# Designs tried in a protein design chat: VH-VL binders against Putative multicopper oxidase GMC1 (GMC1). Part 6

Target 1, 132 residues: Putative multicopper oxidase GMC1 (GMC1), of Saccharomyces cerevisiae (q04399r243to374)
Amino acid sequence: LINGKSSDGETIKIGFNTEYLLLRIVNSGMSGTQVFHLDGFQLIVLEADGIMIKPFIVQTINLAVGQRYTILVKLKSDTSFIRMINGCNKMMGYITKQWWFYKEGAHLDLPKNPNDVSIEHLPGFTKAELYR

## First folded at step 5 (VH-VL; framework fv_diridavumab)

Design s51 (from b0 with heavy chain E101W)
Fold by ESMFold2-Fast, scan of step 5:
Structure s51 (fold): chain C 132 residues (1-132), chain A 121 residues (1-121), chain B 111 residues (1-111)
Amino acid sequence: as target 1 above (132 residues)
Amino acid sequence: EVQLVESGAEVKKPGSSVKVSCKASGGTFSDYAISWVRQAPGQGPEWMGGIIPIFDTANYAQKFQGRVTITADDFAGTVYMELSSLRSEDTAMYYCARGDWYIWGSYFDYWGKGTTVTVSS
Amino acid sequence: QSVLTQPPSVSAAPGQKVTISCSGSSSNIGNNYVSWYQQLPGTAPKLLIYDNNKRPSGIPDRFSGSKSGTSATLGITGLQTGDEANYYCGTWDSSLSAYVVFGGGTKLTVL
């Protein structure tokens, strides 16, 4: 399982034959809500707070302090990189960090024109959902 | 080549149920989500629901929840849509459509030719 | 009723260009990718554009898509008689009322 890194811009290698990426996501922060997104991919939720559930699909996950999810992601055969975005709601603002997953053996291609997406522009995210 | 083959036309009476099938061929059935989209005469498409066969997970448009059921038979490569408590307003062409199962119903790259369902007394 | 608003019709002469708009809200177009479909009389819809501006194999580059805020646009240049069809936009709606929504459609006439 690949746990999210806290260092912005870090690259994470995954096996060249990886078809499914299984992620355990936890908001272990002392305060604030976290938002998780994989650019260009949807997230299949398999477990919530340690409880197995019927799978369901979302584009973005919101995690309150202490919440945890197990997420499955299907990779396409042509996937060379995946951008992972983690947004944290800090006092008086948001902090967004990103990581890149690269398949071992795939052509390593740097994104041509990085799109710095604010948390408010993530697919499937709405302000109403954040302020539940 | 990918094909979605739908079952034949149906004529039903009000209050009855109809079950339409969609058989996927020429591609990997389990790699895709299959949705059902209907189109009444002279109207635009209306999404009814979809299923991701590999997870046996179905979602429905709120308007149809409670009277539509979508199921998959992975072995047969077939998806079914059953609509109950039929009304004359349910007279429409019913399409199955393939989406990237990762992107749910964000787009549909292949469509069946449609099944005509006519509800009349 | 359609959740996404399109003009009911547009028309132009062969060789000209036309644009078809699709307007929504933050819960659909504003936060999600837009697709476009062409439906010729008596046929099933056919995917023209996905992910706002991408074309499937076999779709000529005279078809283009764009998105700004809560609106999307389909552009068609070099109009041909074979382009006469209904055109529909589609996207995902994150509200509880629907997951996938389509526009009401635009009938394109090439005169």
Scores: ipSAE 0.008, ipTM 0.562, lowest interface PAE 9.1, mean pLDDT 77

Design s52 (from b0 with heavy chain E101Q)
Fold by ESMFold2-Fast, scan of step 5:
Structure s52 (fold): chain C 132 residues (1-132), chain A 121 residues (1-121), chain B 111 residues (1-111)
Amino acid sequence: as target 1 above (132 residues)
Amino acid sequence: EVQLVESGAEVKKPGSSVKVSCKASGGTFSDYAISWVRQAPGQGPEWMGGIIPIFDTANYAQKFQGRVTITADDFAGTVYMELSSLRSEDTAMYYCARGDQYIWGSYFDYWGKGTTVTVSS
Amino acid sequence: QSVLTQPPSVSAAPGQKVTISCSGSSSNIGNNYVSWYQQLPGTAPKLLIYDNNKRPSGIPDRFSGSKSGTSATLGITGLQTGDEANYYCGTWDSSLSAYVVFGGGTKLTVL
């Protein structure tokens, strides 16, 4: 679990000893909105700003400054890695980061260019909101 | 076969606390939410709260917040419910029940046989 | 008082059909799935219906569920004496801090 951290193509090892991944994400910044997405997985929202809510499924979560969410992700038996896409809109533009999570000992084939991520294809985004 | 085995009957005095256990066997314990539901004599079921063991996070009905604590011991496959500051109206049958992990008890597919808690002076 | 309203009792003869209603609001039944439970005297509740109209394995098709607006209905056909029990509806309440709510129950008497 990364607790809301992100980077350009950095690799993080995670032990998957259950079928589920619980993520607690928070926008601790003083400015800008964060976007959170796990490629190929649905995000089940269980908690918003410390309050349990009726669970709902989304593809992408937007976090304003100070917002936090608890999300659940169900892993498949063939899950050896997860690609996380995190974007942050600051006054000077939009920054997109990518993280890779994988089971210890699993083969992981990373992209040749870790900055080659197109957030314009992310659900809920328009091209006008993307700056690099 | 999934079974939920609850601890034995309890007789308590007003103002004391009671801790009831629920041991899950069969299937994967941590894959499901475990809730506590009580039923006073002649009344309908009342949800008290539940826990998703893999998250070590519990949620409680507003009526019981501050008086109830639900915990899990994943290695022992056991969920506990502790109710404090007991009153005569807490006399009830206490059930543990298994719910879907993704939905906090939208339905309960397996129930324990119930633990009788009697609060009397 | 219960959040979901059920009739306190219903009765019918063996072989007949009954329906049991469960009434709520938009924050519970209106927006969420409904489940139904049978409780025989001296036993724990048993799941009869989940997700409005689905039956768990082992539940006869004599039991059916439906939901319309803020109300749900449990239908029982071909009544048997063994069906005498209390029946409870249950759902999630999005507006309450309680999250899970049950009806007050309906006692079914067969003959």
Scores: ipSAE 0.007, ipTM 0.540, lowest interface PAE 11.4, mean pLDDT 73

Design s53 (from b0 with heavy chain I103L)
Fold by ESMFold2-Fast, scan of step 5:
Structure s53 (fold): chain C 132 residues (1-132), chain A 121 residues (1-121), chain B 111 residues (1-111)
Amino acid sequence: as target 1 above (132 residues)
Amino acid sequence: EVQLVESGAEVKKPGSSVKVSCKASGGTFSDYAISWVRQAPGQGPEWMGGIIPIFDTANYAQKFQGRVTITADDFAGTVYMELSSLRSEDTAMYYCARGDEYLWGSYFDYWGKGTTVTVSS
Amino acid sequence: QSVLTQPPSVSAAPGQKVTISCSGSSSNIGNNYVSWYQQLPGTAPKLLIYDNNKRPSGIPDRFSGSKSGTSATLGITGLQTGDEANYYCGTWDSSLSAYVVFGGGTKLTVL
């Protein structure tokens, strides 16, 4: 679950003048790890498993089963869409889903194939982190 | 040049509350964390909590949770710290201090001059 | 009270050098960057060293920092009378209820 969403291919509407995006991400499943990425943005991690931590900046978050993070993202004034990539490690490899944040009033231009993005090519991704 | 200007000295009775302010000028107020650090006479500094104004995200030292509230008014460039249920042990100099950009910070590069809060019956 | 341990006082003559230690644990100094602050009587603390060994603009190279394991050291060479002050170390500690922790302070007297 990312920001309360679980279905692939959904869009998430944000306010017209949203300057910062606060996301609470959680791997609430009983199997597999998750990978979270926002294309073109760095993620500021503020909280891990309900505990405030010294903030750190990453390009990709790896979530083991039961882990959760609170992250902040600074949006650019010219941003109308943000592609969110959520990868999940399952028995037969990685399954990648794409989601879109879009500002109110923006023209929707969504990807047609959510599985065409490989989490292995995300900045900051490491396979070792998926097996902790 | 960055400056942090704190509100004036306060004298309070035990059991009351105090609200002090810190106005940031120069530099980029909204892009930096602002912390409150107090120092009792003859003692070292003690971190109370901080806020990243632009993100409206605050965190507090456990010792002060439930008693301290840190808020920000981004448009006014001002951070507030309210401490309730005052005790004589709360008598101290209260500083606001600027941390890292977008982070609570592992160091504080600019400090206010300090506001004295005296708690006595 | 203080989570980080510093000697309560140090003293030396003008022109000499001193070192001030700061001892902690793996959850604070061992895993995080250390900062140092100078506090002259009646003034707010002033950042002297950050990220273990870096100096802010305007801080002379007489001041240096280092870190080894769970301990950090502030070095001051060519002591001047204006260096008389209290010195505090600081760091992040994610394992404690308090996230930012400071040392108890060291009073430097220049004889």
Scores: ipSAE 0.007, ipTM 0.549, lowest interface PAE 8.9, mean pLDDT 77

Design s54 (from b0 with heavy chain I103F)
Fold by ESMFold2-Fast, scan of step 5:
Structure s54 (fold): chain C 132 residues (1-132), chain A 121 residues (1-121), chain B 111 residues (1-111)
Amino acid sequence: as target 1 above (132 residues)
Amino acid sequence: EVQLVESGAEVKKPGSSVKVSCKASGGTFSDYAISWVRQAPGQGPEWMGGIIPIFDTANYAQKFQGRVTITADDFAGTVYMELSSLRSEDTAMYYCARGDEYFWGSYFDYWGKGTTVTVSS
Amino acid sequence: QSVLTQPPSVSAAPGQKVTISCSGSSSNIGNNYVSWYQQLPGTAPKLLIYDNNKRPSGIPDRFSGSKSGTSATLGITGLQTGDEANYYCGTWDSSLSAYVVFGGGTKLTVL
């Protein structure tokens, strides 16, 4: 979070004038791939596996066990909240989990069920996209 | 009232280079990715590359890598595209186009009017 | 060659509905948002649809977009003579050299 505050649970409050989100994501599990996506946003990758790289842009990040990335997201001028989507590959396909970032003072309209998202149909879903 | 203003038409000889400019008016250009898209007569658009000034990062389509260079002049609010080793098949209309807020473009929301580059004897 | 496949032409009469298809693969349309552009003769392309089905301000609701699998569709209802133009789809290619790709274009003739 840049210029923001965080809170516990499925929602994360950010400051009124937050313009950028800096996120560190990691697949710390012992098995299974993970997928990371922010609905409506492209992700600027700044670090891969702890090493700074030449920045590149993806819509979705696929994470093998132990992989980690630092990503930067610029918020759109009219953004009040952002849906963060995590998918985890299991024996029966991807299981979807949601998190929300919202600006102080925003009116929240959060879905109760993430089943409206298909991980394999997310923009940029592909293991080949891990590197540019 | 955002607009992208491109430099004037160019006539070049084969083997030379051309440098086209795109100036953002009505806003801060560094907040947005700027791409170059060309269109040969009777053909569809072809993305050449783009730059994100805030990260000083340019990317190019594989077909143009080694021949195209895209740069930004933050002080002048201008993005440039230089294409070298010109051939007759480089004759086209060249557009600059704005991606949404420093993204390459899931889409391009504003386009320059285009500048004609003619490569002939 | 164009990466995305569109029919080269389509025609309809004023007031009718027309649809324009755009076919790709999993590395482009299948995994990424689709945009659509209108190009009138002698002008720059103009954004009609972004993020598969959204319209920028100023674009009438008779233009619509949809995406299913590796294909996208642009729909135009209430066809007007001023709609006669070339239409192009566009998306990201999520291959190792992820780049913006466009369709070859569809020329819409209003009869």
Scores: ipSAE 0.007, ipTM 0.570, lowest interface PAE 9.1, mean pLDDT 76

Design s55 (from b0 with heavy chain W104F)
Fold by ESMFold2-Fast, scan of step 5:
Order: structure tokens, then sequence, then C-alpha cells
Structure s55 (fold): chain C 132 residues (1-132), chain A 121 residues (1-121), chain B 111 residues (1-111)
């Protein structure tokens, strides 16, 4: 869930001069692994489970139940839209949802992706263990 | 004016280690990614890894994981690269290069002049 | 091998134009910005183009860049003898353990 929302294809507006996004990502579910990814962006992890950590950079974050991260994202100078992918593993498979950040003033001509996102093929994806 | 100054040439035996340095001046040192890129004779550039000093975060190319260590001394404005278990194929020019602020960007705007490392028996 | 594919060489006469291609995949060029570097014999690489098509201060406008899908192109017009060099493309690759990847290089000969 991103800011309590769960509907696929929704948009999130960011300021015209935004250079950085600070995102707090949490797996608030009772079961299942979540995956978080921003197409074309690096994720700078600043906090894990409310504790400042030695920062590290990844392309994809795998969240077990109850895990949370604070991440910093540097925006590219000519970016109008950012595709955010959120996946949730419930029963051996993943329910994948996508979101779009867009800069204030950008033309809302969002790309249409005909194929479902396969989060299992995202860089840095870690398959959830079946035996726990 | 940003400048990157590398340490002097090294000649090493196979199986040894080499540690080269890159001193940065001008601008804000700690906020920018500093990468190490090598180039073997007659070959193209090969990214080895980099560090963002303010985060004390280093990332390495898979080929060099386990053999390369990149560290930063913010007080001295210097980044180090240590490569262990040297082989003849590690003979190359080693460059430090400045990338983007706060991330490992896809381009390098300033380059050191290169340090030659020769590995021979 | 190199992750990004470039032609090994290109050639043209002074005053002509050339293009140098760089091909990759969706995980690198397709989703990320491309940079280009010029390397004269005996020197470090020099940034020519960043963010697909932008020039740093001091780079003449006869150098240009473009990107389409999973490929990028460096264009050089008004060729000069001093342009004889190796040219490399570079980008970030999100699918590999390496975060920055380069092409194998193209040697430009000015005839």
Amino acid sequence: as target 1 above (132 residues)
Amino acid sequence: EVQLVESGAEVKKPGSSVKVSCKASGGTFSDYAISWVRQAPGQGPEWMGGIIPIFDTANYAQKFQGRVTITADDFAGTVYMELSSLRSEDTAMYYCARGDEYIFGSYFDYWGKGTTVTVSS
Amino acid sequence: QSVLTQPPSVSAAPGQKVTISCSGSSSNIGNNYVSWYQQLPGTAPKLLIYDNNKRPSGIPDRFSGSKSGTSATLGITGLQTGDEANYYCGTWDSSLSAYVVFGGGTKLTVL
C-alpha cells in the first residue's frame, strides 16, 4: 500500500520543482511478502523498521510482514512521470499494482502498458520462502 | 573547479594486493558518487564499483565482488580502491571518476588522469 | 563481453557526418539515461553527452545524442581530424549486479 491506496493505475502529484522524493513503505499485511520498485530509479534506503541504518542503494525492496523502510529517490531533471510497482505475494503468486507519480504541470498522457508486470523478474527480487 | 588526483603507478606480483587513492578537490566531496573504472590495454572501460561518502555506501560490479573494496576518508577528501588476489589480467589503467549527487548516476563528469597498475611475475 | 553493443569502427572524411550506435535492452538503455565519452589516445575519457542528449559546457554543438527504445546514437557533424578517437556509450543497468555499464567502443578514423 502506498499512502493507504490500493487501486491500480492511480496517480500521485508531486511539486514542479521536486528533486527528491522521501517515501515511507510498509508491509502492513498479516501475511505475504511485498515488493516495491520504481522504474528507472535507484532507492536510497535510510531507515529500516524505524531505525536509521547505514544507507544502501537498491533497485527493488522486498518487504516481509511488518517490515518498513524510509527511502530517498532522486528525480531525473526531465522526468514527468515515474512508474511505481507494488507487488504482494499471497498464495504462491503475486498481485501486482502500478502507480504513477507525475510532476505538477505535466501533461497527463500516461503510458499504457499492455502486459502485466512480472515482479518475479524485477532486478533484486527475492522469492518468498514457501516454508516458514 | 573539480579535480581528481590519483596516486602513482604500481607494479605488483600475482597474488598480491594493490590500493590506489583518488583525492578530490573543489565542490562538495561527500555528496557525490566516486567510482573506479578500469581499462585494460586495448579494451573499453569497465566499471568496478563506487562509493557515496556521505552515506558510506559502496556498490561493486559482480565480477569484482570479494576482491575489491572501496572506502572513503571524508576528512582527507580521498577515496581508496583496494584490489586483492591480483592476476595478470588486472593489468590496466585505473581511473576514478565523479558521478551524480547522492546516487550512482549513469554518467561521469570529471575523471582522474589514471593510474597504471601492472601485474607481472 | 561488453553489455552494450557498438560497431567496432566507423570512418569518414573531414567535414562529413557520422553516427555511432549503441544498443542494449530494456533494463539498461530502455529505462535509463545514456551518456557518451570521447577518449583521445593516451588520455582519460571525456564526457560528451549526458542524459541522452545534453552537452556539458565546452562541448561543441556538432556533437549530439539521441535515444529510441533500447538504442542510442551519437551524431558528429563537421568532422575534424581532432575527432579521431574511441567513443563509448554508458548507462545504468538495473538487471545486472553491475550498476554502470559501458559499450565496447567505436574507433572513429578521419580519413
Scores: ipSAE 0.097, ipTM 0.682, lowest interface PAE 4.5, mean pLDDT 79

Design s57 (from b0 with heavy chain G105A)
Fold by ESMFold2-Fast, scan of step 5:
Structure s57 (fold): chain C 132 residues (1-132), chain A 121 residues (1-121), chain B 111 residues (1-111)
Amino acid sequence: as target 1 above (132 residues)
Amino acid sequence: EVQLVESGAEVKKPGSSVKVSCKASGGTFSDYAISWVRQAPGQGPEWMGGIIPIFDTANYAQKFQGRVTITADDFAGTVYMELSSLRSEDTAMYYCARGDEYIWASYFDYWGKGTTVTVSS
Amino acid sequence: QSVLTQPPSVSAAPGQKVTISCSGSSSNIGNNYVSWYQQLPGTAPKLLIYDNNKRPSGIPDRFSGSKSGTSATLGITGLQTGDEANYYCGTWDSSLSAYVVFGGGTKLTVL
C-alpha cells in the first residue's frame, strides 16, 4: 500500500505533533480492486491519477488496477493510533489487511483480532465497486 | 478571532512587479487554504490562486500562470502574492481570503480589507 | 465577461422581497455548491450564503439561497436600506483552468 508491505499487524510511526497525513496510495497489482479506509476519519481526495481535482470527501476509496490517489487526512488532537484497513479482491474472495499509524511516544496496544471488521461493512462500500 | 491583515496600497509602473502580504491570525494559517482574489473597478471578483500553507502547495488560475507566485512564511504566519509584468489592466483591489476547512476553497468565510494596486506610467 | 451570469441590477422598496439569479453550466453550478457574497460600497465582500442555502453565524434568516439544476437564487425578504450593495455568486468550476469562479455581480438598489 503506502509502504509496500503486505502483512497484517504492521505499524507506521508518525511524528508526535502530526496534524495532517498526506497519503499517496496506488493499486500497483496486476489484478483485483483495492479498498482503502481509515477508521474514524474522512479522506479528502486531492489528486486522481496524478491530476489535481476539485477536492471531495469520502470515508472509503476503491482503487482499480493502476489507479492512484493523493489523500489528505486531518488528525484529531487526541489521536494516538489510526487503524488503516486495506481490502484486496482475490480469486473467489476478499483479503483484508490492517495497518496502524501511531504517534511517536504512544504505547503500542494493537487489537488481538485484526480481522474483526470485513470490508463489506465499511461506510460507503458496495460489492459492485470491489469487483470493478 | 480570525483576522487577515493586508499590506498597504501600491503604485507601480508598467512592466514592474508587486508583492502583497496577508498576515493570518486566530488559527487560520495552519488549518485553511488562503486565496488571492482581485476586483477591478466595476467588475466582479476574480480568483487568482491559493496556497495550502501546511504543504507549501500553491495553485493558480490559468490566466495568471507564469505571472503570479503565491508563497507562505510559516514562521511569520504570512501569505504573499507576487504579480509580475504589470499592465494597466492589473489596476485593482487585491484581497486575501480564507477558504473553508476543506483544503481548497469552496467558499470564502473571511476576507482581508483589500490592497489597492495602481499601475500607471 | 463572467462565467456565471447575474442580472446587472435589481431594485425594490423597503419591506418587499427581491430575488437575484445566478446562471451557469453543469461544470460549475450544476455539479457544485454555490456561495453568495454581499459587498457594501468601499468594503470587502462578506459571506452571506454557503453550500447553496446555509447561513453563517450573524446572517439574518431573511437571506436565503437555493439551487436548481444549473441556476442558483439569492432571496432577500423584508428589504432594508442597509441591503443596498453588490451581490456576487460563486462556485467551483471543474472544467476551467481556474478552480473558483464568480458572477459579474448584481447591484441592489432600495428605493
Scores: ipSAE 0.007, ipTM 0.546, lowest interface PAE 10.1, mean pLDDT 76

Design s58 (from b0 with heavy chain G105S)
Fold by ESMFold2-Fast, scan of step 5:
Structure s58 (fold): chain C 132 residues (1-132), chain A 121 residues (1-121), chain B 111 residues (1-111)
Amino acid sequence: as target 1 above (132 residues)
Amino acid sequence: EVQLVESGAEVKKPGSSVKVSCKASGGTFSDYAISWVRQAPGQGPEWMGGIIPIFDTANYAQKFQGRVTITADDFAGTVYMELSSLRSEDTAMYYCARGDEYIWSSYFDYWGKGTTVTVSS
Amino acid sequence: QSVLTQPPSVSAAPGQKVTISCSGSSSNIGNNYVSWYQQLPGTAPKLLIYDNNKRPSGIPDRFSGSKSGTSATLGITGLQTGDEANYYCGTWDSSLSAYVVFGGGTKLTVL
């Protein structure tokens, strides 16, 4: 973190034996949709707004205000860091934030090129929902 | 040793349907996604769709939406692909292939030998 | 035609090096991992490279992969007669509402 922390970057430690990551994603904002993505991973959606649904798989989740999803992610055996991207549409345009998951025992020097993210380049990005 | 075994060759008339099967052996069937990939003579592979048996979730390439159905019989360790409204352009080798993950993978580590489907009047 | 563009053919002599390119866009190669397959006549495709540059067990060091921007490259060193085959790249493409797309293929001829 000391030498490689990016602006808006946060780190979340996970167990080194973690094979699946279970995430609860919420758009708690007052306006605008949110976009959620994990670089190099697909997301298995298990719950929508607290209700279990037939699972489906996407690369990117679009969340309207107040929506919440429970997402399951399969980790690769050689993965030590996972880059998480969250973008939201605000009055002044799009705001993108980044986080990193890292396994216990991994070196904390973050991946290079954190400034190359653009939500419009994310797989499964939905423009119509963001401009609604 | 993981092996995928497809059903035998088929000859069909235009407008009919074909249903081919893929039996997985040597591995844990329900833990992997199984896809169908076809290859017309002299052409590259074309992904048609796949299924993740443990989630009962199938996904299809847009080109085949409405014509293809992929199902799984977990007990029998078999995945089926049914293609309807056959045209001469559907003449191809049809492969089943396994992804190297419990979810969708962009690559396939094991392939069946392929089943020839010929559509002619 | 194919979503990913490959040269239709490449050729080299035994012992030489050859590279095969695969070009796409931001919605496929630019944002996703690339795989490579070898297909000998009359056989199913065989995985050579996955996740841009990794080899499955049993694939010799002579085969390598790389990715830069919206393009990927398969490298083969110490070319052998047995390498004569069709080679295909593959990746995800979110813009087509499909998870997997392949290149049109490259026929490698050992002269």
Scores: ipSAE 0.007, ipTM 0.554, lowest interface PAE 9.9, mean pLDDT 77

Design s59 (from b0 with heavy chain G105D)
Fold by ESMFold2-Fast, scan of step 5:
Structure s59 (fold): chain C 132 residues (1-132), chain A 121 residues (1-121), chain B 111 residues (1-111)
Amino acid sequence: as target 1 above (132 residues)
Amino acid sequence: EVQLVESGAEVKKPGSSVKVSCKASGGTFSDYAISWVRQAPGQGPEWMGGIIPIFDTANYAQKFQGRVTITADDFAGTVYMELSSLRSEDTAMYYCARGDEYIWDSYFDYWGKGTTVTVSS
Amino acid sequence: QSVLTQPPSVSAAPGQKVTISCSGSSSNIGNNYVSWYQQLPGTAPKLLIYDNNKRPSGIPDRFSGSKSGTSATLGITGLQTGDEANYYCGTWDSSLSAYVVFGGGTKLTVL
């Protein structure tokens, strides 16, 4: 099952038999950069800025203002929960938010504190350039 | 273990169309990216296009854009390639080949035995 | 446009070493991984090398690959009669918006 990006609220439900997530990630253009990461998963990038590209695999994506990516994620066989981490670059550094994807019928575990994640230490993170 | 099996040989007239199939044994196509690669007699392989069945989207080599169509039937476990406006230069062995498990990639780890399409005038 | 160039033929004696070159440009080999395929007479191509220098399970270590700049090479040591085949390089080409390109092939003759 394909799932579009919904970032309102703390949890996002996905279908019981979901094997893949298709995510459309957009930095909506207000200000600053965004960082996107799914704990324990690789991100397969299929489109950049609406254009199909040579697919490549990353663990973390940096989005400048107005950038868009279409990302494929394959779920592991026993996955019931996936933690999504979204960091937004602001005046004083990154503001971190987290969401949980969970399968229908799964027992929801308590989410981890966003402070247990340093954006700079995410696997594959590249330091975002501030407005050039 | 995955096997890819193409449909039988075809003999066609110039200007006609041909539709060949590729059936994967031992799995569903949504777990694989499938490409079509042809090889004219005495020449190297030529990538025509591929499909990622989970998205039901296909990509085509620029040379074949507009006359090749690749589709998937996930329930039948079959990928099809239709080539229109056939010319004598389209006489070749046609292979289906598997890319990466998630995405279609730049290398192919499994190939079918191929099917011959002959265009005669 | 993005056609990869290989020598049309190469030959050597049993037990010797041979190298097969594959030349491209920045839009293909220069920025992307290279694969190699062996095609025995009357058979489909078989993956021999992927990601420039890696071997699939079942491929002996006398086959090796390397890449430098816009060129790649396939090395075969300890040549055997059974290695007589056509060899093709392949890679991704970003400039055409079409993805996979192959070389024209090299026929290896073991004399």
Scores: ipSAE 0.007, ipTM 0.536, lowest interface PAE 11.1, mean pLDDT 75

Design s61 (from b0 with heavy chain S106E)
Fold by ESMFold2-Fast, scan of step 5:
Structure s61 (fold): chain C 132 residues (1-132), chain A 121 residues (1-121), chain B 111 residues (1-111)
Amino acid sequence: as target 1 above (132 residues)
Amino acid sequence: EVQLVESGAEVKKPGSSVKVSCKASGGTFSDYAISWVRQAPGQGPEWMGGIIPIFDTANYAQKFQGRVTITADDFAGTVYMELSSLRSEDTAMYYCARGDEYIWGEYFDYWGKGTTVTVSS
Amino acid sequence: QSVLTQPPSVSAAPGQKVTISCSGSSSNIGNNYVSWYQQLPGTAPKLLIYDNNKRPSGIPDRFSGSKSGTSATLGITGLQTGDEANYYCGTWDSSLSAYVVFGGGTKLTVL
């Protein structure tokens, strides 16, 4: 299973038989809220701040400074690649970073620039922390 | 047909550890969370922890954190629960139970028959 | 003490109806689905009700569940001697490290 990264534009290879991704994401910055999303997939939240929670499903997660989540993602059988989007609120604006997960042997199609992705247009996007 | 088969009864001394097993069959082992639930004589059930075998992800009740460990052998279809630093209060029937799919489980649809663990000097 | 509160015992005559209550809080019953389990002496618990009011296959419709606010109830109609058992409610509790909690149990006696 694959941990999340902070590297912009990185491609991450996953085994061709991978059906599930377990991601541990953290906002380790000292300021600003982060937003996390996987295009076309629901995120099943299993842990918040290292503590097991009743699982819930969202399309986008907001992380305040120091927050962390363990996320489960079920892949479709025909999935060859997944785009991961992470946004940070810095200096009165959002900075978008993206990564691609791809299965071994798959044809990879990358977007030209990370900046062609708008955080505010993601399904379920909010500027506040998730509370329930 | 789904079955959960637990290991045999154990008699242990205070301060020792016990490791019990639960073999799952009759359904995909990895599609479900497997939990351990104990029941002391005359008391209600108490959830100890669970594991989602396919993700090798285990979580524990706060009361047992640090002295319980739950592990899975996916190929053998077996889940283990090890409880350390045993006390007389740990004397109980220990059940493994299957939760709902890919979630820690809000209910348990299949239960093992239970393993008696007796802690005495 | 158990997180979920049940009466320790309940009794009724054959053919009668009985209800068993389960009381909790907003962090457990108030925000989550409730399940019910039957336990005969010397046996493992058996699922009777899940998702507040649904029955697994093989459970007769004499058994029913309901939930209102922070409380849930198990109803048994047409009481039979074979219904003598301990009954436990269960649910998820987000305030206790987000794990499953059970009631203390209710012993049903058919007099």
Scores: ipSAE 0.007, ipTM 0.569, lowest interface PAE 9.7, mean pLDDT 76

